# VH-VL binders against q8ixk2r445to577: the designs that were tried, part 282

Target 1, 133 residues: q8ixk2r445to577
Amino acid sequence: FFGMLQNKGLTDYCFDYNPPDENQIVGHQVILYLCHGMGQNQFFEYTSQKEIRYNTHQPEGCIAVEAGMDTLIMHLCEETAPENQKFILQEDGSLFHEQSKKCVQAARKESSDSFVPLLRDCTNSDHQKWFFK

## First folded at step 14 (VH-VL)

Design u73 (framework fv_axatilimab)
Fold by ESMFold2-Fast, scan of step 14:
Structure u73 (fold): chain C 133 residues (1-133), chain A 120 residues (1-120), chain B 107 residues (1-107)
Amino acid sequence: as target 1 above (133 residues)
Amino acid sequence: EVTLKESGPALVKPTQTLTLTCTFSGFSLSTFGMGVGWIRQPPGKALEWLAHIYWEDEKYYNPSLKNRLTISKDTSKNQVVLTMTNMDPVDTATYYCAHKLYPGRAFDIWGQGTMVTVSS
Amino acid sequence: DIQMTQSPSSLSASVGDRVTITCLASQGIKYWLAWYQQKPGKAPKLLIYGASRLQSGVPSRFSGSGSGTDYTLTISSLQPEDFATYYCQQHNSYPWTFGGGTKVEIK
């Protein structure tokens, strides 16, 4: 799968990654922004290794969740995907993070009028369902 | 259909506390993504944001007025209440409450506004 | 606080004219910009959110553009019902702030 990763419950919101420094693509939080299909920051690839890749920059970035955290952070991709970078895109659209046993959910970013994807206990909510467009 | 209506006193004396109630229909403030804000407009002047409350009960205030403002919600009554202490003639304005669908969107449905005059 | 500067503060126009209103933010606001229309004695009406997205029910003659600190509202062919005051608003950072308004008057 390749394209804009959109939330089913929030029809206008897509995964977005636009770090302030183009020379340092890792370490920043993935956000949700109004879907536009323009530019590079909203296109992601779901790989056979269960990675969500941001491949518009070199080196390629992979979404990860640090142990004990709930935020999705951009890390460097590795030759063999580590467990913290593996997400199962299920038939119902859930993005299941195998290492934590939690699902990716749209949530409001603290101190901001914006959404971010966070790990939460899995529910059957449309706010935890995602699809490529 | 989303509707909101402001209610409260039309006249307030200096130093008194103003309490305004926003009563709404067509949505619940327990529903994911919903929020209600308060905005005021002095006669002939620009809009000024006062406070906002989100569905998860997080509250934000304009720092210039933060020590005077309290916003709260009663989801069972479909109401949001704004309290403003130590009223001054400069606070004379039309006060609006407005609905906001989702963080990142804008105030899409506004109440009609209620005029509050502060004078002795 | 982010200051929003609108220009012009007022303009006179005729039906059929192209009207352009600008909004300058004192720092980058990442497209978190809305435009509102307000008629005398009425509450504001949302026209545009996310700098360029038309609110449902708003005529296509209204359009928004811009990035960073510089944003524009355009009315391609002014209609009689468009005579009003227009406000921009940023919500990238608290406190949310509005521009001073632009009054579009009949010529």
Scores: ipSAE 0.746, ipTM 0.899, lowest interface PAE 0.9, mean pLDDT 91

Design u74 (framework fv_axatilimab)
Fold by ESMFold2-Fast, scan of step 14:
Structure u74 (fold): chain C 133 residues (1-133), chain A 120 residues (1-120), chain B 107 residues (1-107)
Amino acid sequence: as target 1 above (133 residues)
Amino acid sequence: EVTLKESGPALVKPTQTLTLTCTFSGFSLSTFGMGVGWIRQPPGKALEWLAHIYWEDEKYYNPSLKNRLTISKDTSKNQVVLTMTNMDPVDTATYYCAHKLYPGRAFDIWGQGTMVTVSS
Amino acid sequence: DIQMTQSPSSLSASVGDRVTITCLASQGIKYYLAWYQQKPGKAPKLLIYAASRLQSGVPSRFSGSGSGTDYTLTISSLQPEDFATYYCQQHNSYPWTFGGGTKVEIK
């Protein structure tokens, strides 16, 4: 599956990757922005290895969460997906991060004018429900 | 319906402090995603953003004016207050407050504006 | 600060004309761009947000496009009520900055 990864609760918001330096695509935080479909910054692929890939550039990026952190950041994809890069998109729309056993939730980024996906305890909130469009 | 209205003095002397109040209805600044900003426009000139406050009490200021500006909210009164110190004739402008629905959105509803003249 | 340059500063047009206004950012703003319309003595009115999304209640003759540093506002068939000054605004980075404005006048 591929496309815009949209939030059910924040109905106009999609996963968006806008690194400040186009020559360094890894290491930056994933954000949420109004779904526009006009650039590859909102185009993601969900793979059979349970990765969320950003393949606009080579090398391909894979969304990951570092141990003890709650933010989603871009890392290099690996031949075999490490546990910190595995997300289960469940039937109810929840996006479950296997390593942390937490769910991805749309939340406010305190340091900027943006929403961001963050790991939170799993609830049945629409802010934790996602779908590809 | 969302409405905002600015209030404050029409005339300020140089070196004085300006205090402007934005009174609003149709939303609460305790509601997730809500924010209110201040923008000014000198006569015949472009718009200039001054400050913004969000529902979680997070505040942003224009760095060129940061040491002069304070923004605060009183959620129970549906008010946002902007204070600007050391007024100068170049600060003569129409001052607007405006609603912003969510981070990443634009200013969708504006107050009518209040004209502030700075002169001796 | 990100500088927003609008062109032209003013233009004269007739009812029914296609009008294009451009906005150039001094660095990439990733679609964090809005367009406002302002009539004399009135507050600005939001027309377009996220570079291309039409604000509810705004006529479909208004459209926005662009990416990176270059953005445009188009009015496909100018109406009498469209004579106004138009401003672009970036909100990708603090401080948020506006363009200098484009005044659309009767030809």
Scores: ipSAE 0.295, ipTM 0.793, lowest interface PAE 3.6, mean pLDDT 89

Design u75 (framework fv_axatilimab)
Fold by ESMFold2-Fast, scan of step 14:
Structure u75 (fold): chain C 133 residues (1-133), chain A 120 residues (1-120), chain B 107 residues (1-107)
Amino acid sequence: as target 1 above (133 residues)
Amino acid sequence: EVTLKESGPALVKPTQTLTLTCTFSGFSLSTFGMGVGWIRQPPGKALEWLAHIYWEDEKYYNPSLKNRLTISKDTSKNQVVLTMTNMDPVDTATYYCAHKLYPGRAFDIWGQGTMVTVSS
Amino acid sequence: DIQMTQSPSSLSASVGDRVTITCLASQGIKYYLAWYQQKPGKAPKLLIYSASRLQSGVPSRFSGSGSGTDYTLTISSLQPEDFATYYCQQHNSYPWTFGGGTKVEIK
């Protein structure tokens, strides 16, 4: 699947990643922002290796969560996806981070007026359900 | 529909504490994504943001007001209260409370405002 | 603090005119920008959020554009009810800040 990755519980919010430039694509947090329909910084691909890949800028980025953290951060993609970059998009729309056994949930970013995807205990909440548009 | 209304004293003496209440309907501050802020406007001047409270009870304040502000909510009463200490004539303004749907959006519904005059 | 500079501070226009108001941020604000309309004695009314999104019920003659530090509000064909003061607001960083306002007056 590919496209704009939207949250079922939030009206018109999409995964969004806008790095400052090519040399700054790694280490920044993925956010949720109002869907603009132009692709680019909101265009993601779900791959056969269970990656959520950011292809609109080079080099390609892959979303990862470091051990003990709950934030989704952009890393460089690798030939073989490491475990911290693997997400299972389940039939009910949940995004399950296999290494941590947690689900991706829409939440407010600390000290900010923005939404971000965070790892939380899995629930049946619509704020943990995602789909490609 | 969402409505908000400010209430409080119209006249405050210098050094006193101002307490303003925002009473609202059409949403709950326990609902995911909801928030209420306070904004003021001195006569003939620009808007100034004062404070904001989110549904999770996280609070933010304008640092320029030197710890004079407290914002709180009572979800069961559908009220948000702003307290401002040590009032000065320069604080004379119309005070507004406003609803915001979701982080990342703007203040979409405003109360009518309440004029507060600070004088002796 | 992010400073919001609006230009012009006032302008005179006639019904049917195209009006453009500019808002300049001292730092990048990543589309966290709103535009409000305020008539004398009234509360502000939201026109545009997220730099370019038209609020429900607002006439299509209003539009917003811009990115980074530079944003504009355009009224494509000014109507009598549009004579008002317009404010931009950033909410990318605390404290949230408003521009100084642009008063649109009848010519």
Scores: ipSAE 0.691, ipTM 0.890, lowest interface PAE 1.3, mean pLDDT 91

Design u76 (framework fv_axatilimab)
Fold by ESMFold2-Fast, scan of step 14:
Structure u76 (fold): chain C 133 residues (1-133), chain A 120 residues (1-120), chain B 107 residues (1-107)
Amino acid sequence: as target 1 above (133 residues)
Amino acid sequence: EVTLKESGPALVKPTQTLTLTCTFSGFSLSTFGMGVGWIRQPPGKALEWLAHIYWEDEKYYNPSLKNRLTISKDTSKNQVVLTMTNMDPVDTATYYCAHKLYPGRAFDIWGQGTMVTVSS
Amino acid sequence: DIQMTQSPSSLSASVGDRVTITCLASQGIKYYLAWYQQKPGKAPKLLIYKASRLQSGVPSRFSGSGSGTDYTLTISSLQPEDFATYYCQQHNSYPWTFGGGTKVEIK
């Protein structure tokens, strides 16, 4: 699957990655932003290795769980996906992170007027349901 | 339909504390994402954001006024209250409360505003 | 704090004119920009959010564009009810800040 990764509960919001320098895609937190349909910073690919890839340029960016935290950051893709970069997109739309046994949820970012995807205990909430558009 | 209305004193003396109440309908401040902010406008001047409160009771203040401002909510009464200490004539302004659907959105519905004059 | 500079501070226009107002942020605000219309004695009304999204109920003659630090509000064919003061607002970072306003006056 590829496209905009949209939240079912926050129907206007999509996964978004807007690095301050286009030539350096690694190291910043993934955010949620109003879906715009223009691709670019909101275009992601879900792979057979259970990765969420930002783009296809070399080296590729892959969404990863920040070590010891519940935040999602952009990291370099590996030839074999490490556990912190694997998210199981289930039929009900939940994004399950098997290593932590948690689900990706739309949540507010405390330091800014924005939403971010965070790991939270799995619930059947629409804020934990995602789909490609 | 979302509506908000500000209430409070029209006249405040220098050094006193101002208390303004925003009473709203059409939404609950216990709803995920919802927030209410306060904005003021001195006569003939631009809008200035003062404070904001979100559904989980998280609060933000303009740093230039942070030591003077307190924002709180009473979800059961559908009210948000702003207090501002040590009022000065320069604080004379129309004070607005406004609804925000969730973080990242703009202030979509505004109250009518209440004029506060600070004079001895 | 992010400074928002609006240009022009005022302009005179006639019904049917195309009006353009610009808003410059002192640093990048990542499309977290809104435009408001304020008529004398009334509260501001939201016109545009996320730089280019038209608020429900707002006439299509209003449009927003821009990115980074530079944003524009356009009124394609000015109507009598459009004579007002317009404000931009950034909410990318605290404190949220407004522009100085642009007064659109009748010629």
Scores: ipSAE 0.046, ipTM 0.700, lowest interface PAE 6.8, mean pLDDT 88

Design u77 (framework fv_axatilimab)
Fold by ESMFold2-Fast, scan of step 14:
Structure u77 (fold): chain C 133 residues (1-133), chain A 120 residues (1-120), chain B 107 residues (1-107)
Amino acid sequence: as target 1 above (133 residues)
Amino acid sequence: EVTLKESGPALVKPTQTLTLTCTFSGFSLSTFGMGVGWIRQPPGKALEWLAHIYWEDEKYYNPSLKNRLTISKDTSKNQVVLTMTNMDPVDTATYYCAHKLYPGRAFDIWGQGTMVTVSS
Amino acid sequence: DIQMTQSPSSLSASVGDRVTITCLASQGIKYYLAWYQQKPGKAPKLLIYDASRLQSGVPSRFSGSGSGTDYTLTISSLQPEDFATYYCQQHNSYPWTFGGGTKVEIK
C-alpha cells in the first residue's frame, strides 16, 4: 500500500510530515493535516517489514515510537526494521504498534492547534482506523 | 444546523466579575473534535481571542488575560461559560462565542455577539 | 506572540474591481490562516480556511493564497455585498491572533 494514509473517523485528515528543516528530516513529530492529494509531505508507503515509510526525501524516513512514549516520530529507516518501527495494518484498518501493544489513534496535539497520531489502548473506534487513498 | 448565542449582563462596573454564557445547538461538546472559543471586539477595533475549550475539557487562554479568565463547559446543557474578573472600562467590547469543528480548523459558526459596557 | 499585520488598513473600490488584501505574520504559520468578513453590527463570517480553502457557501470570487509568512485574500469582480471589514487570523500557535482588519469601502 502507498499514498495518503487517511483516518476513517477524521475523514478529511491524513498523515503528514513537514519538518521545519528539509535538510534534517528526522526527529520531528508526525502530524495529521487536511488531505491535499498532492503527495510530497503526505505520501507514505506501508512495507512488507511493517514500516510506514516517508519516501519524499532521501534518505528515507520511517515512523517510530520510542519506549514509554505515545508520539510518532520520524527516524531513519534501517535495512531490517527495528521493533519500534513496526506497525501491523489489520484488515479492519487498525494500526497496531507491536513493541507497545497499542493502536494509533487520531488525537489533539496539546501544544498546538493540530491533530496528531498517538498511541492509545486499542478500541474499535473509527479514530483508530486508517486506509491508503 | 449549528447555532450559538451569547448571554450575560450588558453593563458591569469596574472591579466586578463578568460571567458570559454561550448556549449552542446542532453539536455536542462531548463529540470528538468539537470546540468552542470566545473572541471579543472593542468598538471600532480588531478581534481578540480570549479562550478556547475542547471536547476533552482541555482549556486554552490568551496569556495577556490568563489570570482573569476561566472557561468551562456543561455538556448536558449545551453551554460554555466564560468568567472574567476585575473588569475595567478598557474591557468594553462585543463578546462572541464561536464553534470550531476540529483542531486546525477555523471558527466556522459564530454567535451574534453580546455587547458588554464597563463604566461607573 | 505571532503578530499579524494587514495592509492596507482601508481601501476604496468600485463594483467590478479586483481587490487584494495582504496579511504578514511575524513568523511562519504553516498555512494555519483563516480570512473572515465582517459587516457593520454583525458577527464575522468565515470565508477561507487553511490559507486557500473556500468555506462552503462562499462565492468563488473569493480566493486565498500564500505560504510561510505572506498571505493574500483576493476578491475578483467586487460586488455591492462585499463592502465590509476583512480580518486574517493565524491559529498555528497559541495565543491565536488576528490582523488589524482591512475596511473595503465604496468608491
Scores: ipSAE 0.224, ipTM 0.767, lowest interface PAE 4.4, mean pLDDT 89

Design u78 (framework fv_axatilimab)
Fold by ESMFold2-Fast, scan of step 14:
Structure u78 (fold): chain C 133 residues (1-133), chain A 120 residues (1-120), chain B 107 residues (1-107)
Amino acid sequence: as target 1 above (133 residues)
Amino acid sequence: EVTLKESGPALVKPTQTLTLTCTFSGFSLSTFGMGVGWIRQPPGKALEWLAHIYWEDEKYYNPSLKNRLTISKDTSKNQVVLTMTNMDPVDTATYYCAHKLYPGRAFDIWGQGTMVTVSS
Amino acid sequence: DIQMTQSPSSLSASVGDRVTITCLASQGIKYYLAWYQQKPGKAPKLLIYGAHRLQSGVPSRFSGSGSGTDYTLTISSLQPEDFATYYCQQHNSYPWTFGGGTKVEIK
């Protein structure tokens, strides 16, 4: 799968990665922003290794969650996906982070007028349901 | 249909505290993604954002108002209240409350505004 | 604070004219920009959000464009009901700030 990763519970919000310095693409938090349908910073690839890849720049970025944290951060992809970069897109649309056993949920970003994907205990909320395109 | 209406005193004396109530219908502030803000406009001047409250009860204030502002919500009454202390004639303005559907969007539905005059 | 500078502060135009209003932010605001229309004695009305998205019910003659620090509101063919004051607003960072307004007057 590739495309814009959208939230089922929010009208027209997509995974968005817009780092402040285009020459340093890693280390920043992934956000949710209004879907624009033009690819670019909202274009992601879901791989057979259960990675969510950001292919707009080289080297490719992979979404990860550090131990003990709940934020989704862009890291460099590795030849073999580490556990902190693995997300299972389940039949019901939930995005399950294997290492933490938590689900990705839309939430408001602290000190911002923005949504952000965060790890939360898994529920059957539409705000934890995701789909491509 | 979302509607909002401001209420409060039309006249306030210098040094007094202003309390404004925004009563709304068509949404709940316990609903994910909802928010209500306060904006004012002095006669003949530009709009100035004052405060915002989100559904999870997080609150933000314009720091230029020197910590004079308090915003709160009562979800059972469908109300948002703004309190502003130590009123001054320069605070004379029309005060608006406005709905915002989601973070990242804009103030889509506004109340009619309530004019507050500060004078002795 | 992010300062929003609108230009021009006022303009005179005729029905059918193309009108362009510019909003300049003192730092990048990442498309967190809205445009509002205000008529005398009335509350503002949202026209554009997310820099380029037309609010439901707003005529297609209104459009928003821009990126980074530079944003534009265009009215492609001015109508009698469009004579009003227009404001831009950024909400990329707190405090949220508005431009000084642009009055569109009958020529």
Scores: ipSAE 0.730, ipTM 0.895, lowest interface PAE 1.0, mean pLDDT 92

Design u79 (framework fv_axatilimab)
Fold by ESMFold2-Fast, scan of step 14:
Structure u79 (fold): chain C 133 residues (1-133), chain A 120 residues (1-120), chain B 107 residues (1-107)
Amino acid sequence: as target 1 above (133 residues)
Amino acid sequence: EVTLKESGPALVKPTQTLTLTCTFSGFSLSTFGMGVGWIRQPPGKALEWLAHIYWEDEKYYNPSLKNRLTISKDTSKNQVVLTMTNMDPVDTATYYCAHKLYPGRAFDIWGQGTMVTVSS
Amino acid sequence: DIQMTQSPSSLSASVGDRVTITCLASQGIKYYLAWYQQKPGKAPKLLIYGATRLQSGVPSRFSGSGSGTDYTLTISSLQPEDFATYYCQQHNSYPWTFGGGTKVEIK
């Protein structure tokens, strides 16, 4: 799957990665923003290793969740995907993070007028369902 | 159809507390993604954002006025209430409440506004 | 606070003219920008959100563009009903701030 990763419960919101510094492309939180397809900030690849890759820059970034955390952060991709970078995109659209046993859900980013994807207990809510466009 | 209407006193004396109520219909402020904000506009001046409340009951205030402002919601009455303490003539303005669908979007539906004059 | 500088503060134009209004943010606002139209005695009306997206029901002669700190509202062919004051607003960070407004007088 390649494309803009969208939320079924939100009208027109896509995974978006726009790091503030081009020299430090990793370590920042992934957000959700209005789908525009400009600047490649919203283009992601879902791989056979169950990674969500950000292919705009080199080296390529992979979305990860650190142990005990619930935020999706951009990390460097590994030759063999570590468990914290594996997400199962299921047929119902849920995005299941295997290591934590939780689902990716749209939520409001604290102290911001922005949505973010966060790990939450799986509920089958439309806000936990995603698709590539 | 989303509608909002502001209500409150038209005249407030200096040092008094202003209480404004925004009564709305066409949405619930418990629905995921919904929010209501307050904006004011002194006569002949620009718009100034005052406060915002989200569906999760998270609240944000303009820091220049934060010590004077309180925003709250009553979802059963479809109301958002703003209180502002220690009113001063400089606070004379038209006060608006406005609906916002989803973080990242803008104030899409506004109330008609209520004029508040602060004078002795 | 993010300061929004709007220019010009006023302009006059003839019906059919192309009008551009600029909004400059004191720091990057990542497309968290809206444009509003306000007619005398009325509440503001949303025209553009997300810097470039036309609000439902707004005529197609209105368009928004820009990125980073520099944003523009364009009216491609000015109509008599476009007499109004236009405001930009950023909501990338709190407090949300508005520009000073641009008054469009139809010449």
Scores: ipSAE 0.749, ipTM 0.900, lowest interface PAE 0.9, mean pLDDT 91

Design u8 (framework fv_axatilimab)
Fold by ESMFold2-Fast, scan of step 14:
Structure u8 (fold): chain C 133 residues (1-133), chain A 120 residues (1-120), chain B 107 residues (1-107)
Amino acid sequence: as target 1 above (133 residues)
Amino acid sequence: EVTLKESGPALVKPTQTLTLTCTFSGFSLSTWGMGVGWIRQPPGKALEWLAHIYWEDEKYYNPSLKNRLTISKDTSKNQVVLTMTNMDPVDTATYYCAHKLYPGRAFDIWGQGTMVTVSS
Amino acid sequence: DIQMTQSPSSLSASVGDRVTITCLASQGIKYYLAWYQQKPGKAPKLLIYGASRLQSGVPSRFSGSGSGTDYTLTISSLQPEDFATYYCQQHNSYPWTFGGGTKVEIK
């Protein structure tokens, strides 16, 4: 799958990664913003290694969750995907983070006027259902 | 239909505290994604954002006025209240409350505004 | 704070004219930009959000564009009801800030 990753319960919002420095793609939080189709900051690839890759820049970034945290941040991709970078896109649209056993949910980002994907206990909420457009 | 209406005193003396109430209908501030903000406009001047409250009760203030501002909500009454301490003649302005659907969007529905004059 | 500079501060135009208003942010605002129209004695009305998205019920002659620090509101064919003051607003960072306004006056 490759494209804009959208939320079923929060329509018109896409995974978005727009780091302040194009030469440093690591360490910043992934957000959800209005799907604008401008630039490449909203285009992601779901790989056979269960990674969500940000391929708009080299070297490629991979979404990860640090141990004990609930935020999705950008890491450098590894030759073999580490457990903290593996997300299972399930049949019902849930995006399951194997290492934490939690699901990605749309939520408001602290200290900003943005939504953000966060790890939460898995539910049947449409805010935990995702698809590529 | 979403509607908002500001209410409060039209005249305030210097050093007094201003309390404004925004009463709304057509939505609930307990609904996921909803928010209400306060914006003011001095006569003939630009708009200035004052404060915002989100559905989960998180509050944000303009830092230049933060020590003077308090925003709160009463979801059962469909009201948002703004208080501003130590009023000064330069605070004379029309005060608006406005609805915001979802973070990342803009103020889509505005109240009519209430004019507050600060003078002795 | 992010400063929003609008240009021009005022302009005179005739019905049927193409009007462009620019908004310059002091730093990148990542498309977190809205445009409002305000008529004398009235509350502002949302025209554009997300830099380029037309608010429901707003005529198609209004359009928004831009990226980074530079944003533009265009009215393709000015109508009598469009004589008003226009404001841009950034909400990428707190405090949210508005431009100084652009007054579109009848020529």
Scores: ipSAE 0.694, ipTM 0.895, lowest interface PAE 1.2, mean pLDDT 91

Design u80 (framework fv_axatilimab)
Fold by ESMFold2-Fast, scan of step 14:
Structure u80 (fold): chain C 133 residues (1-133), chain A 120 residues (1-120), chain B 107 residues (1-107)
Amino acid sequence: as target 1 above (133 residues)
Amino acid sequence: EVTLKESGPALVKPTQTLTLTCTFSGFSLSTFGMGVGWIRQPPGKALEWLAHIYWEDEKYYNPSLKNRLTISKDTSKNQVVLTMTNMDPVDTATYYCAHKLYPGRAFDIWGQGTMVTVSS
Amino acid sequence: DIQMTQSPSSLSASVGDRVTITCLASQGIKYYLAWYQQKPGKAPKLLIYGAKRLQSGVPSRFSGSGSGTDYTLTISSLQPEDFATYYCQQHNSYPWTFGGGTKVEIK
């Protein structure tokens, strides 16, 4: 799959990576924003290694969650995906993070007028359901 | 249909506290993603954002006015209340409350506004 | 605070004209930009959100574009009801800030 990764529970919100400095693209948090299709910041690829890849820039970025954290951040892709970069996209649309055993859920970002994907205990909520469009 | 209406005093004396109430219908501030903000506009001037409250009861204020502002919600009454202390003639403006559907969206439905004049 | 500068402050145009209004942010706002129309004595009306998304019920002659710090509102063929003051707003960072407004007047 590749395209805009959209939330089922939020009308027209997509994974979005638009860091403050284009010269330093790695290390910033992934957000959810209105699906606009403008630029490269909303185009992601789900790979056979279970990565969510941002391949607009060189070097390519892969979404990861650091140990003990619940936020999704951009890391450099590895030739063999490490466990913290693996997400299982389930038949019901849930996005399961293997290392933490939690699911990606849409939530509001503190101190921001933004939604963000966060790791939460897995539920059957539509805010934990994702699809490519 | 979402509607909002501001209410409060039309005249306030300098140093007094202003209390404005936004009464709304067509949505609940208990619903995921909902928010209500306050914006003011002095006569002939630009819009100025004052405060915002989200469905989780998180509150944000314009830092230039933060020590004077309090925003609160009463979800059972469908009301959002703004208080502003130590009123000054420069605070004379039309005050609006407005609905925002989700973080990242804009103020899509506005009240008609209430004019507040601050004079002695 | 992010400062929003609108240009021009005012313009005169005729019915049928293509009108463009620009909004410049003092730093990048990542498409967290809305456009509002305000007629004398009335509350603002949302025209565009997310920099380019047309609000339901707004005529298709209105469009938004831009990225980074530079955003534009275009009215492709000005109608009599479009004579109004237009405001941009950023909400990428607190405090949310509005531009100074652009008054579109009859020529």
Scores: ipSAE 0.680, ipTM 0.887, lowest interface PAE 1.2, mean pLDDT 91

